# Designs tried in a protein design chat: VH-VL binders against q9umr5. Part 13

Target 1, 268 residues: q9umr5
Amino acid sequence: SYKPVIVVHGLFDSSYSFRHLLEYINETHPGTVVTVLDLFDGRESLRPLWEQVQGFREAVVPIMAKAPQGVHLICYSQGGLVCRALLSVMDDHNVDSFISLSSPQMGQYGDTDYLKWLFPTSMRSNLYRICYSPWGQEFSICNYWHDPHHDDLYLNASSFLALINGERDHPNATVWRKNFLRVGHLVLIGGPDDGVITPWQSSFFGFYDANETVLEMEEQLVYLRDSFGLKTLLARGAIVRCPMAGISHTAWHSNRTLYETCIEPWLS
Below, E stands for the ipSAE of ESMFold2; O stands for the ipSAE of OpenDDE; V2 stands for 0.75 times the mean of E and O plus 0.25 times the DockQ between their complexes.

## First folded at step 1 (VH-VL)

Design a4j (framework fv_acimtamig; at its last look DockQ between E and O 0.13; V2 from the best seeds 0.00; counts 0 for: pae O 12.6 > 2, placed apart)
Fold by ESMFold2-Fast, scan of step 1:
Structure a4j (fold): chain C 268 residues (1-268), chain A 123 residues (1-123), chain B 106 residues (1-106)
Amino acid sequence: as target 1 above (268 residues)
Amino acid sequence: QVQLVQSGAEVKKPGESLKVSCKASGYTFTSHYMHWVRQAPGQGLEWMGIINPSGDSTSYAQKFQGRVTMTRDTSTSTVYMELSSLRSEDTAVYYCARAGIPYSGYKFGHDYWGQGTLVTVSS
Amino acid sequence: SYVLTQPSSVSVAPGQTATISCGGHNIGDKSVHWYQQRPGQSPVLVIYYDSNRPSGIPERFSGSNSGNTATLTISGTQAMDEADYYCQVWDSRTYVFGGGTKLTVL
């Protein structure tokens, strides 16, 4: 009776991280078929995002085909960007709820321990030199690096995020918009205590301007131009915003109160 | 610099419970998962479980499920491992070890280790 | 239950290359980490994710992983390399360690 749920993990993550989420779903929606995709695990999560999108696409096609009433997506962190692209490139997706769990939907601009691990001598202020090179764009984390002080480089060099957000032109943009607009609900989850996603409002399509002042979704050119359908979805009543304080980055998939408040209501 | 400092050696009787502490310094305590690994005298390494210091999410090796509990205190940057119903076979050096990648606890190696806590269980 | 098999001991002369194997069913599909433990000391990570060296680990340490065998290679072995070496993988829901190999440099 309940629609199947497909879970897409994040950077340096694996399916095992979601065992608590699966327990919660089983308790509140017993009988739900939940598939956590075991693709691009661990270091393989560093592969270019378009490569990940293709692999996840192949995995979700048979699941969606078996569920004519639709499916739900729960996509964590970097996985939320994979799911954004899936919804755009799939002509036949039947996703009802797309639940984006602390994902940097407008990009990332923050000094995190991930960056210190990958690029030990780099600060966020100079990472643009690496990420916006051809070599850097072979790493998933650089595919959504969005330096607000070098917007020209971001627009020209981003091989993923600038394209999927409609910030740079692409031949498939109209088709991608049409496909994305088939989603029933876009459920955005995130919060100020995440500690990794910077700015945290990126999970809600907010982002820094050139002075590092956060502008909300409705102030973004992407929204105002309706580049991939955000304005249309909001007008349709299809965007849900569920911010929660007190949740760190690795706790979004294992916090019962978060699940009950932000996720459970959207699993039909 | 990163340091993990563990509590001192313990002598326990069978049936008692053990609680070992591991105080972290030199990095953001909540950014790395913490593991517990033990080593019986003259034997190899045995993984016991993992805790996410950012929450109370834990995962335990099947052998220890039901006997082990891992907790943390973010105000003191300390993780704890409790092992109940001790047997002589639980005599070992107990190590805390930091997950080698931030914000991920699974599949990556352990990059920094505590000095170890010797626990002797004897009647 | 996943099992990693290591030789109990390996002996090499100073300056020669030591190889320590870690056998496991389809271990090439897993990520292998290697630890060095000197007597009375805590383990030290020397190789992570098959072939990567942590900061401070000499270039003479290298790793490989394919098929059913992962290998730790120490070129130009020195007396300071005498230690027990353990391989480790994540298997589904648990970490698994090999039984350890005692490296003797004489």
Scores: ipSAE 0.358, ipTM 0.774, lowest interface PAE 4.3, mean pLDDT 92
Fold by ESMFold2, look of step 3:
Structure a4j (fold): chain C 268 residues (1-268), chain A 123 residues (1-123), chain B 106 residues (1-106)
Amino acid sequence: as target 1 above (268 residues)
Amino acid sequence: QVQLVQSGAEVKKPGESLKVSCKASGYTFTSHYMHWVRQAPGQGLEWMGIINPSGDSTSYAQKFQGRVTMTRDTSTSTVYMELSSLRSEDTAVYYCARAGIPYSGYKFGHDYWGQGTLVTVSS
Amino acid sequence: SYVLTQPSSVSVAPGQTATISCGGHNIGDKSVHWYQQRPGQSPVLVIYYDSNRPSGIPERFSGSNSGNTATLTISGTQAMDEADYYCQVWDSRTYVFGGGTKLTVL
């Protein structure tokens, strides 16, 4: 029988968004127990990511306990950051495939016009003023906001991304790295036509330098220093990169070709 | 076992400044934000502000903007709160209080409190 | 400026159930925390996030939050429960405390 699959949604999202993905899994892997975690839906997805990590942790413990042979995670957009933190904080996770579906793994630096109702500015060049404060860090998007022009503020103020990346000194870094490295495979999915993840290469641990030139994963300090285990995973053959063009941000979980190419091979 | 130990009581004159220390032990000092809350005699609790001790980021209640400064010393696991231009209505017990969840400052209340520091501002 | 309203006092006989209210506009959409402060002591968190008890808080303490009212409930009230009780929310960039309720156990 197939390992259970746990699905974690993204910002302003809900479990209904994954109905097509569920259908694809049922067709190719009949009998698979698929749980789309119905936590932090809609506006609740703006809650601090550490709050979401704690809530999702509580939800996945019984599922993992009932599947000693392992589980798979499919984690979309913001949900991929929640899942990466879960793998770091859980001493007892048994995740085989962590499938990161267009997630801003190295952060986000895109305009936020869709948040005008919440923040006084939507310009990416100005959001650091909001995000790099204790108040701003209480909103999930600010937890992974990564302004390449204010790296000093990022390193001092980020309460989530800089911590799980090992960019900000903290005493849990060694334990978090050890836990993360127990994953069987890290499957990175994204593409140039996403339209929301900025830069789209963040889904592959790429990100801007100070000139807004995208550096690939292997050029990032967090990789070179192996601060949370990326270099070790790559050397182990555990990182799978599956880019696909032509898919907008809201369509990753409803594209059959993407499922068959990038997701299905990693569901056992 | 988590403990927050504050500096001793002080008597001040109007116009002076106070500085209260809060030494943390029994947990990773930089993993939890620290708040300051005060309580005037016979009155309720009043939030003053928050500091992230893993960096130096602060946010203060509007009422105290310009008069309050919060700092920390990671080598001694200590947070400081300084309030300037004291007035008689600043007579209160000043508490440090730990944020109730790691790496998040606001939504989980204050799970551990210091013993309080009485500051009396005599007219 | 978000306002929390608590009664100034509540009296209850030993063994009975005490109910302390915390009123606020749409408070059901907020996370409510409750603190107990015995005379001469620091506050102690007894309920967080509407209804969760920290380790070491007796099961007779419970909380609820819906609509415009959050409620702290103490069943089987004991003399040692005599204290001031404060509700708290986060609203925008500010922590807001209620004015406090003095619980008297007669």
Scores: ipSAE 0.006, ipTM 0.568, lowest interface PAE 9.1, mean pLDDT 90
Fold by OpenDDE, second read of step 2:
Parts: C-alpha cells; structure tokens; sequence
Structure a4j (fold): chain C 268 residues (1-268), chain A 123 residues (1-123), chain B 106 residues (1-106)
C-alpha cells in the first residue's frame, strides 16, 4: 500500500485549492490516504507561523502514529516553511518525502499583491520597518521576510525563519537539525514564472546577497555551515531539485505535468 | 583601504556625557553596520551596541539601555556614540568596529576597528 | 546571560602549537569569532564564523567549534602571536565576548 500523504496549504488557501492534486494522486496511486489539513485557512493563515506549526503538529501526530511505514508531506507556499519547522521540532516524525511546493524556504523579499494588500502604504524597501518590529512578527508573512539589506535586523527580529535556518543562534539548533535530518527526501519545487515567491530561487534555498545577486543553495551560509542539515542532506543524495518554468504560483498544485514530473515519483 | 579614525582622548567627570566619533573611509559607508565596544583598563572587551547602515535603527546592550545613543552622519561618514550619566567605571577605551559584511553585523565578526578612544571619568 | 569561558593564560614555546578554548553552553550551535589584541593595540579579527580566516591572517591560525567548546589553534606559534585572544558570539541580541586569554610565547 502507498504511504499516507499529508497536505499543508499556503497563505489564504483552503483544502479546495488541492482538489486537482487529490485527483492526480488518486488516479496514479489508488488507495492512497490523502489528508489535506484545513487549519489556519484564509485570514487565519496570517497567524504567527509557530502557532501554525503547533496546530499542524497536533494534526499530523495521529496520522503519523497510524502509519508505521512513514508518510509523505506536500507543503505548498507558506506551508513549506511550516512543514520544515514541523520536521525540525518533531524528534519522532516519520516523514519519507517532504515535498516543498513553491515555498519561500529562504524567505521572501519582493513586492507581491498579497503584501500590497496587507501593507498598502509600504514598499519592499521599507517593509523591514514593519516586519522587524515587535508587532510585525505577529504576522506569518513577516516571519519569513528576509531583507538582504537589513540582515542584522532580520537576524535579531525574525522569530521564525532565522531560527529554523539556524541563522540566529538558539539552544535547540542541534536538536532541530537532527530532527530535520530524519527526512528521507527533501523535494524542492519551484520556478522562474512563479510571480510571487521572490526571488523564485528561494524555493531552492537560493537567495539575495547584499547586492541582490541571487546565490544558489550551495553558496548560502546555512548550507556552508550546515546549520540545519542541507549540506548533509545533499551529500547523501536526499535533496531533489525540480524546477519548472511556465507555472504561476497558484497553479503549482493543479498542474498535471508538474505533478507527474516533480511530485508523483516521490509518493511511493 | 578601510580606515576607522576615532576622536581623541577625553577626561570627564561623573554625571557628564561623552561623545566619541568614528570617521570611516575606504568603503561604502552606508553599507555596513557599525559596532561600539569598550575595554576598561586591564579588562576584557565589552559590546555596547550596533547601528545599522542608514542610522535609523540601533540595538544596545542591556547594560547601557537608556544611557547610550548611537548615531551616524552619512554626509561625513561618521558614526557617533554618546554615553550619558558617566561613572568612574565607565573609564575605558572605546572602539568603533565595522561589521564584516555589508548589511550584516553578525556572521562575519568585526573586521575593522578604530584606534580606540580613551575616556577617563574621575572626580 | 550567555557566558563564554576562556582560560586566563596559555603558554607555548616558539614553533609549538597553541590551543585556546572558549567554552559555552551548546556553543557549537553558535557562530564563534576570534580576536587578537596585542598590547596597546586595537583588536584584530583572526577567525570568523568558527573557522574562516580574514584576508591577511596567516594560515597557522585556525578555528573549530563543536559541542560546548570552540577552539582557536595557532600552529607554529611565533613571538608576534603573543597577545590577548577573545572569542565572541551573538546571543539574544547581544554580542558576548569571552574573558580573554593571554598567550605567552616563551
């Protein structure tokens, strides 16, 4: 039998967004138990990510307990960060494939429609004033806002991304790394035509340097220091990178070609 | 070449304020955070605080909260550190130190230091 | 508050290897920087981010960090290496220095 699949949605999403994905899984892997977690839907997805991690943890623990052979995670957009954190804090997870579907794994730094909606008077260059404030970190988006021009503010104020990345020192870094390394495979999916994740390479742990030059995963300090296990995972062949062009952000979970190429192979 | 040149030694009385300047050159001034570190005679290094490239954000060690103010002047490429309500235990050499990478002050240490400014607080 | 512990002094003969420890709770989870300060001079960064050398720092300087101890190693120690050495980390919005180690070259 196929391992259960757990799906975690993104910002302002609901289970309805994944109806096509469910169809694809059922078609190609009949009998697979797929659970789309309807937690923190809609505006509730703006809650602090650690709060979300706790909620999702409570939901996945029973599923994992009933699946001794392991489970697969498909985590979309913001959900990818939630899942990564989840795997970092759980010392007993049994995740085989962690599929990060167009997630800002190294953070976000760009103007997007949803950011403009939330912060209509703020520009990309000034959002740090909001996001790195005490009240700003109460919003999920700010939890992974990564301003390359204000790295110290990021490191000091980011209550989520900087921690799970091991960029900001904390007493649980070693344990979180160990926990995360329990994953069988890390499947990173994204592409240049996403239009929301900025830079799009963030889905592959790439990100801007101080000059806004995009550096790849292997050039990142988190990789070089192996702060949360990327270097180790890569070394043992556990990281899969699946870039795809021509897919907008809202289509990653509904594109058949993408599913067959980047998702299906890891649902065994 | 990167240079940090600090103001000269000062003698202060308890209750007064000191203001040390640090003029930077040899690099893009508006790209690096600046730290202030002091060292009492015969003692170790003590971090005081940090100021961001634009000067609109600072972070101070708890010990100096409410008593220290860091500023910077882009037009003169100068960073300032003011310490008020001086005490005898504030007698120290004060250093400005540049963050080791643009727009970051953490992962690369303090790569360039000023020559230090001796401030003596005595009655 | 986070505390870094260094030995007060270390002595080494010329040409021998000097080892300076910096102890801290789970310091291996942190990024450690090392500074050299010769008498009457400003500190100089000799190691950053656990094991990286800035430009101009001799290869005989190396650093490691794991568990509860970071270590600065100076191979082939020279007279000019006689100085105070400080380790440093960032913790909870504060940059913490060790107490410093006086390295004497005999």
Amino acid sequence: as target 1 above (268 residues)
Amino acid sequence: QVQLVQSGAEVKKPGESLKVSCKASGYTFTSHYMHWVRQAPGQGLEWMGIINPSGDSTSYAQKFQGRVTMTRDTSTSTVYMELSSLRSEDTAVYYCARAGIPYSGYKFGHDYWGQGTLVTVSS
Amino acid sequence: SYVLTQPSSVSVAPGQTATISCGGHNIGDKSVHWYQQRPGQSPVLVIYYDSNRPSGIPERFSGSNSGNTATLTISGTQAMDEADYYCQVWDSRTYVFGGGTKLTVL
Scores: ipSAE 0.000, ipTM 0.490, lowest interface PAE 13.5, mean pLDDT 92
ESMFold2 (binder alone), look of step 3: mean pLDDT 92; pTM 0.937
OpenDDE, look of step 3: ipSAE 0.000; ipTM 0.494

Design a4k (framework fv_acimtamig)
Fold by OpenDDE, second read of step 2:
Structure a4k (fold): chain C 268 residues (1-268), chain A 123 residues (1-123), chain B 106 residues (1-106)
Amino acid sequence: as target 1 above (268 residues)
Amino acid sequence: QVQLVQSGAEVKKPGESLKVSCKASGYTFTSHYMHWVRQAPGQGLEWMGIINPSGDSTSYAQKFQGRVTMTRDTSTSTVYMELSSLRSEDTAVYYCATYPRLGYSSGYQFDYWGQGTLVTVSS
Amino acid sequence: SYVLTQPSSVSVAPGQTATISCGGHNIGDKSVHWYQQRPGQSPVLVIYYDSNRPSGIPERFSGSNSGNTATLTISGTQAMDEADYYCQVWDSRTYVFGGGTKLTVL
């Protein structure tokens, strides 16, 4: 039998968005128990990410307990960060494949319709004033806002991304790394035509330097220091990178070709 | 330095409600969750619930569902815990507790504790 | 519900090593935290995530966790270590405490 699949949605998303994915999984892997978690939908997805992590943990624990052979996670967009954090804080998770579906794993630094909605008077270059404030960090988007021009503020004020990345020292960093390394495979999916994740390489742990030059995962300090286990995972062949062009952000979970190429191989 | 200062001892009658306050200082109050834990005389520690930084989300232990309410006031950096329909077995020292060191909202241990508030429920 | 089991009491002579156990089903798969509570005082975190010491906690405090038992060890026990000790874990929606162990320094 196939391992259960748990799906975590993104910002302003719902379980309905994954109806095609469910169909694909049922078709190609009959009998698979797929659970799309209906938590923090719509506006509730703006809640602090740590709050979301807690909620999703409560939901996945019973599922994991009933699946001693392990489970697979498919986590879309913002959900990918939630899942990474989830795996970092859970010392007893049994995740085989963690599929990060177009997630800003290394953060976001770009204007989006979502940002304009929340902060209509804010520009990309000035959003740090809001996001790195105490009240700004109460919004999920700000939890992974990564301004390359204000690294000091990011490192000091980011209450989520900087911590799960191990970029800011904290007493749980070693334990979180150990927990995250329990994952069997980390499958990173994204592409240049996403249009929302900025830069799109963030889905592969690439990101801007101070000159807004995009550096790859292997050039990132978090990798070089192995702060949360990327270097270790790569060394043991546990990281899979699956870039795909021609897919917009809202289509990652509904594209059949993408599913067959990047998702299906890791659901066995 | 992190400090949690709670309100003074109270005496209540069965059927009444208690409301304990916890004033926090020494860290960014608006960025962290707050927990409540109680301890009956001569007994162990019992987790009651948690409230998020904004105060608009709570999670309570099943035992206290429907009877406990946690709130917070950002302007005064104070968290409140109200327990209604008091019984004699609710006699306990009530503690607020938090984990502010990491700067994230939810922790799995309790780094800092208030001094405790004794509430006695007697007829 | 998940249950943590501690001995009700442990006695140790000054300078000797005190060992307090915390039993739980597959507790080794969980992160265990320990709290010290002196009479009339609030609990104090002494060990977090099985074996880590917070700042200000003496090195004589150590922790381990494997199988079905977590252990708090106090080497060179002093009179000031006399207190109640509680283990604690996270389980699903709840924070679970052990029943507590009274450590007496003879």
Scores: ipSAE 0.000, ipTM 0.474, lowest interface PAE 13.1, mean pLDDT 91
Fold by ESMFold2-Fast, scan of step 1:
Structure a4k (fold): chain C 268 residues (1-268), chain A 123 residues (1-123), chain B 106 residues (1-106)
Amino acid sequence: as target 1 above (268 residues)
Amino acid sequence: QVQLVQSGAEVKKPGESLKVSCKASGYTFTSHYMHWVRQAPGQGLEWMGIINPSGDSTSYAQKFQGRVTMTRDTSTSTVYMELSSLRSEDTAVYYCATYPRLGYSSGYQFDYWGQGTLVTVSS
Amino acid sequence: SYVLTQPSSVSVAPGQTATISCGGHNIGDKSVHWYQQRPGQSPVLVIYYDSNRPSGIPERFSGSNSGNTATLTISGTQAMDEADYYCQVWDSRTYVFGGGTKLTVL
């Protein structure tokens, strides 16, 4: 008897993308109840992340209530940030394993095809002018845009990531930290060949300093201050880091070796 | 274009067993849950149980535990509900129901319903 | 076992607002779904998760849920709205339906 699994998709994505993941789970854990959430699909994935968090919250509450032994979350790309916020805002979540598939946990600073689609003439160095405005913060991509050369603007203007990471003070921070700490395991997955998440170490709470040198999780102020519980989780033995080379951004949910190595062990 | 098509009406004797079918089309059969709900003549709706067509996992209402069995056939996209030891009180319209749009929990609301199967149990 | 209580019948004149209640202990902490059933037909989902409308359901249908009472509201009620209405919640290990309310538009 396995705990139910809830899957949250990423940017410009939908539940349809996870058919291989479902096949893998069915092969190794037959009988597992898997729900792939079909909210904010395609262009709707551009809606502000707090709006997405509210919608996904409404969908996951009854699933969690039905499973008194707990549930697992598998959250892909942008979906990993949605799941981060869900775990913080839900006073009664019973998540055992939170499996984050190549999600920009410390933010994004890279020129990608997705960004060029929305802002075709903008370079990453200039996107802060758009993203750190009230208008820009109405787009999910801008909610986790983290320009290391304009960190002061990021801290002041980010309506989502800076708040959920505890990088800026918020009245609910203490409650959010308490809720997040109920998670059984935080499983972080990502790799150097992703090609979209920049820096790729953002999936492991690493990020650029002002010189674009990557500092790992343990060197981040949010970790050192234990702003939302990372230091406490690591001390508890609850953080799992599973980097894998050779996997592109759209392949994390369809690679059997990745599944067997990084995901399967955490689906009790 | 989601469609759930159920088997035709049946007449049974007390002590016999019932097997109702529900054939699904218009969505990926194995990616959604199927519920069974019944309604006695002039009465309200009563939940019987749920099946995951992908893994065969089932959960039944306590009242029907030991009498009901839900199964599926992925080759025909069909779910079956079997109820044994029939009594006159089992006379009802039996519905299958699903939610073929992912993102609405593990079957906690009933988005699409079959046309219903009338089962009459009389001596 | 959890119990949902609905009035057996509600009558409203055409064009008026119909209100159908669903009572349950701390029901505001649960998610309520509403179904419409016309005679001889299968139920149709009209409201899910307290206040959301499925595609194809007229915007004159709305829902709310707070404290011990969930409410289905139908504004500008029409003859075609005559039906039985059922509220439904998930409780622990089962799905619970209310007894149903017959709406008459006279």
Scores: ipSAE 0.000, ipTM 0.393, lowest interface PAE 17.0, mean pLDDT 87

Design a4l (framework fv_acimtamig)
Fold by ESMFold2-Fast, scan of step 1:
Parts: C-alpha cells; sequence; structure tokens
Structure a4l (fold): chain C 268 residues (1-268), chain A 123 residues (1-123), chain B 106 residues (1-106)
C-alpha cells in the first residue's frame, strides 16, 4: 500500500483548491489516504507563519503516528515554508517525500495583488519599511519578505525565514538541522511562468543578490555553510529539481502533466 | 527579570475542584506558551498540558483530558489550571512553567518555573 | 507511551565526574533536555537540546545524545550539585520526563 499524503495550502487558499490533485493521486495510486489540512484558510493564511506551524503541527502528529512506514508532504506556495519549519521543529517526523510546490524558499521580492491588498500604495522597493517592523512581522507574507537591497534589515527583523534558513543564529539551529535531515526526499517544483513567486528561482533556493542578479542554490551562503542541511541532502542524492514552464501560480495543483512529471514519481 | 508567582497551598477533599493561578512578569505575557507540570510526593515530574496565552488554545495530556481546564487573563498576566473530581492521588506540587521561545517559535523545554503550589487531597 | 529510563541514584566523590544516563528507544533522534531539582525547590533547566547550557549554568555541566542513550555529565562535581536530575523529550503530542536520578556527593 501507499504512504499517506498530507497537503498544506498557501496564501488566501483552502483545501478546496486541491480537488484535482486528489483526483490525480486517486487515479495513479488508488487507496492512498490523502489529508488536505483545512487550517488557516482564506484570510487566516495571513496569520504569522510560526502560529501556522504550531497549528499544522498539531494536525500532522496523529497522521504521522498512525503511519510508521512514513508519510509524504505536498506543500503549496506559502505552505512550503510552513512544511520546512515543521520538518525542523518536529523531533520525530517520519516524512519520506517533501514536495515543495512553487514555494518561495529563499523569500519573495515582487509586487503582487496580495501585497497590494495589505499595502496598496507601497512599491516593492519600499515594503521593507513596513515588513521589517514588529507590526509587519505579524503578517505571514512579511515573514518571508526578502528585500535584497536591505539584507541587514531582513537578517535582523525576519522572525521566520532568516531563522529557518539559518541566516541568523538561533539556539535551536543544530536540532532544527538534525530534524530536517531526516527527510527522505526534497522535491522542488517551480517555473518561470508562475507570475507570483519573485524571483521564481526562490522555489529552488535561488535568489537575488544586491544587484538583482539571481544566484542559484549552490552559490547561496545558506547552502555553502550547510546551515540546515541542503548541501548534505544534495550530496546524499535527496534533492530533486523539477522546473516546468507554462504554469501559472494557481495552476500547480491542477496540471496533470506537472503531476505526472514532478509529483507522481515521489508518492510511494 | 522573568518571574512566575503561583497561588498558595490548598487543602481539598475528594470530589472537590482545584484552581491554581500563575502570575507572570518580566516579559510579554502573550508571547510565550505556558505549561502545567505536577509532582506527587516522592515521585517524578508529570506534564499536564499547555496554553497559548495569546489565542487561548489549549492541549492536555491524555491522562487529564476531561478533568483539567487551563485559562488565562491577559489583563493580569495570569494563567490558571483547574482540576476537577479530585482524588487522593492528585496530591502533588503543581508548577507552571514557560516555553523559552515566543508563540512564533515552538520549543520543547521549560526555561522558567513557578515556585510550585502544594495541593493536599484528603478526607 | 514513550518511556525514558534513568538510574534511581548515582553516587560520586567530590571533584570526580558524575554521569547520569537517560535511555530511550532511538533517543538520539530526539532532543533531550535536563533539569536539576534540589529538595523543596523548583526544577532548574541545566541543559537544553542535548548539549546547550543556559546562561548561569557552570561549564562543568555538559550533555550528549546518541543511539539509545543521552548522558548528562558533571565534571569536578561539588556538594552543591547534589539534587535530583530529570531528562525530558518531546514525543508525538506530549512532553515525557524520565523518572529522575538522585545524585549524592560523598
Amino acid sequence: as target 1 above (268 residues)
Amino acid sequence: QVQLVQSGAEVKKPGESLKVSCKASGYTFTSHYMHWVRQAPGQGLEWMGIINPSGDSTSYAQKFQGRVTMTRDTSTSTVYMELSSLRSEDTAVYYCARNPYSLGELSYHFDYWGQGTLVTVSS
Amino acid sequence: SYVLTQPSSVSVAPGQTATISCGGHNIGDKSVHWYQQRPGQSPVLVIYYDSNRPSGIPERFSGSNSGNTATLTISGTQAMDEADYYCQVWDSRTYVFGGGTKLTVL
């Protein structure tokens, strides 16, 4: 039989968005128990990411406990950051495949309609003034705002992303790394036509330097320092990169070709 | 300076209810989870449950489910633990204990402990 | 129903190294925390996440964790170290404590 699959949604999203993904899984892996977590739906997705991590953790613990052979995670958009933190803070997770579906793993630096809803007069160049404040860090979207022109402020003010990426020191860094390294496979999915995740290479741990030139994962300090285990996972053969063109941000969980190419092979 | 100050010792009869308070000071009360841990005479430490002071969400150890209730009052920076249907086996020192990291950062240990509240349940 | 096993007592001479074990199935895959409790007093955190010391805890306290055993080590043991020591882990939905070890310094 197949390992259970746990699905974590993204910003302004809900479990309903994954109806097509559930259909694909049922067709190719009939009998798979798929749980789409219905926590932090819609507007509640704006709650601080650490609060979401706590809530999702409470939901995944009993599922993992019932599956001694392991589970798979499929985590979409912002949900991929929640799942990264879950894998680090859980001393006893048994995740085999962590499938990150177009998630801003190195952060976000781009104007989107979601940001304009909260900050309608702000340009991406000015959003650091709001996001890197205590008030701004109470919103999930600011928890992974990564302005490449104000890296000092990002490192000092980010209450979430800078910590889980090991960009700022934390007492739990060693145990978070140990826990994350228990994952069987890290499957990274994203593409140039996403239209929301900026730069799209953030889904593959690439990001802008101070000149807005994208540096890929292997050139990042977090990789070179092996801050949370990326270099170790890559050396182990545990990182899978699956880029695909022609897919918009809201279509990653409803594209059959994407599912068959990037997701299906990792659902044992 | 972080301090957790608990209410005084109690003597209860079987079947009664217990309510212990823990007043926090020296930090932002709503930023840290609070736990309750008890210790029967000559016995070890036993975790009872956790409360989020910001959102009022709670989680209890299976053994106490249905008998324990944890609440908080943000205006006085105080958490409460109520245990109902008391038995002689509930005689113990009850501690409140703080998670070291804020609500945004889950931790699995206790950095500051209250002084303890001795509760004696006898007929 | 995860169980942590500690010896009920350990005795050591002053100045000698005391070691207190904490046994658990695959405990090396968990994070272990240690508390010191003197008679009539509240527990005090002495080691967290296997090997880290809180501010104010002497350098003679150290910890390790691998395989099925975590260990608290107290070098140059002093009379003031006489206390009960508890190990603790997170398992599933709960916080699990060991049964405690009474350290005597004679």
Scores: ipSAE 0.006, ipTM 0.453, lowest interface PAE 12.7, mean pLDDT 88
Fold by OpenDDE, second read of step 2:
Structure a4l (fold): chain C 268 residues (1-268), chain A 123 residues (1-123), chain B 106 residues (1-106)
Amino acid sequence: as target 1 above (268 residues)
Amino acid sequence: QVQLVQSGAEVKKPGESLKVSCKASGYTFTSHYMHWVRQAPGQGLEWMGIINPSGDSTSYAQKFQGRVTMTRDTSTSTVYMELSSLRSEDTAVYYCARNPYSLGELSYHFDYWGQGTLVTVSS
Amino acid sequence: SYVLTQPSSVSVAPGQTATISCGGHNIGDKSVHWYQQRPGQSPVLVIYYDSNRPSGIPERFSGSNSGNTATLTISGTQAMDEADYYCQVWDSRTYVFGGGTKLTVL
């Protein structure tokens, strides 16, 4: 039998968005128990990511407990960060494949329609004033806002991304790394035509330097320092990178070719 | 310094409700989750639930679902725990306990505790 | 439900080392926290995440966790260390406490 699949959605999203993915899984892996978690849907997805992690943890633990052989996670967009944090704080998870589907794993630094909606008077260059404020960090988007021009503020004010990345020292860094390393495979999916994740390489733990030059995962301090286990995972062949062009952000979960190429191989 | 000061002891009858308060000081109240833990006489510790910094989200132990309500008042830096339909087995010392990490930081232990509130449920 | 098992009591002479065990299935894979509760007082965190000591807690307190047993160790035990000690973990939707261990300093 196939391992259960747990799906976590993105910002302003719901389980309905994954109807095609469910069809694909049912067709190619009949009998697979797929659970799309309807938590923090719509505007509730703006809640602090740690609160979301708490909620999703409560939902996935019973599923994991009933699946002694392990489970697979498919986590889309913002959900990918939630899942990474989830795996970091869970000291007894049994995740085989963690599939990060177009997630801003290394953060976000770009204007998007949903950012304008939430912060209508802010620009990309000034959003740090809001996001790195005490009240700004109460919004999920700000929890992974990563301004390359204000690294000091990011490191000190980011209450989520900087912590799960191990970029800011905290007492749980070692244990979170240990927990995250329990994952069997980390499957990173994204592409240049996404249009939302900025830079798109963030889905592969690439990100801007101070000059807005995109550096790859292997050039990031979090990798070099192995702060949360990326270097270790790569060394043991546990990281899979699957870039694909021609896919917009809202289509990652509804593209058959993408599914067959990047997702299906890791659901066995 | 962090301080959690709870309301005084109470005596209740079966079927009544209790409401214990926990006033916090010495830290940013609006940044930390708060827990409630109780201890029956001569018994161990039992987790009851958690409330988020804003007070708009709670999670309760299954045992108390439908019977417990946690709230908080930012203006007074006070967290409340109400338990309804009291039974004799609800006789216990009730503690508020702070989540050590602030908003955006999750932890699974308790770093500071209130002095406790004894609630006696007796006919 | 996850269960933590502690001995009901442990006795040590002053200056000796006290060890309090906390048993649980694969507890070594979990993060264990320890609390001290003196008679008539509130619990106090003494160890968090297996081996970390909060500020203000004496260095004689230490913790370890492996396999199926977490251990709280008190070296050079003093009279003031006489208390109930509880281990605690997170599991599923709840925070789980051990039954507590009464440490008596003879």
Scores: ipSAE 0.009, ipTM 0.487, lowest interface PAE 11.0, mean pLDDT 92

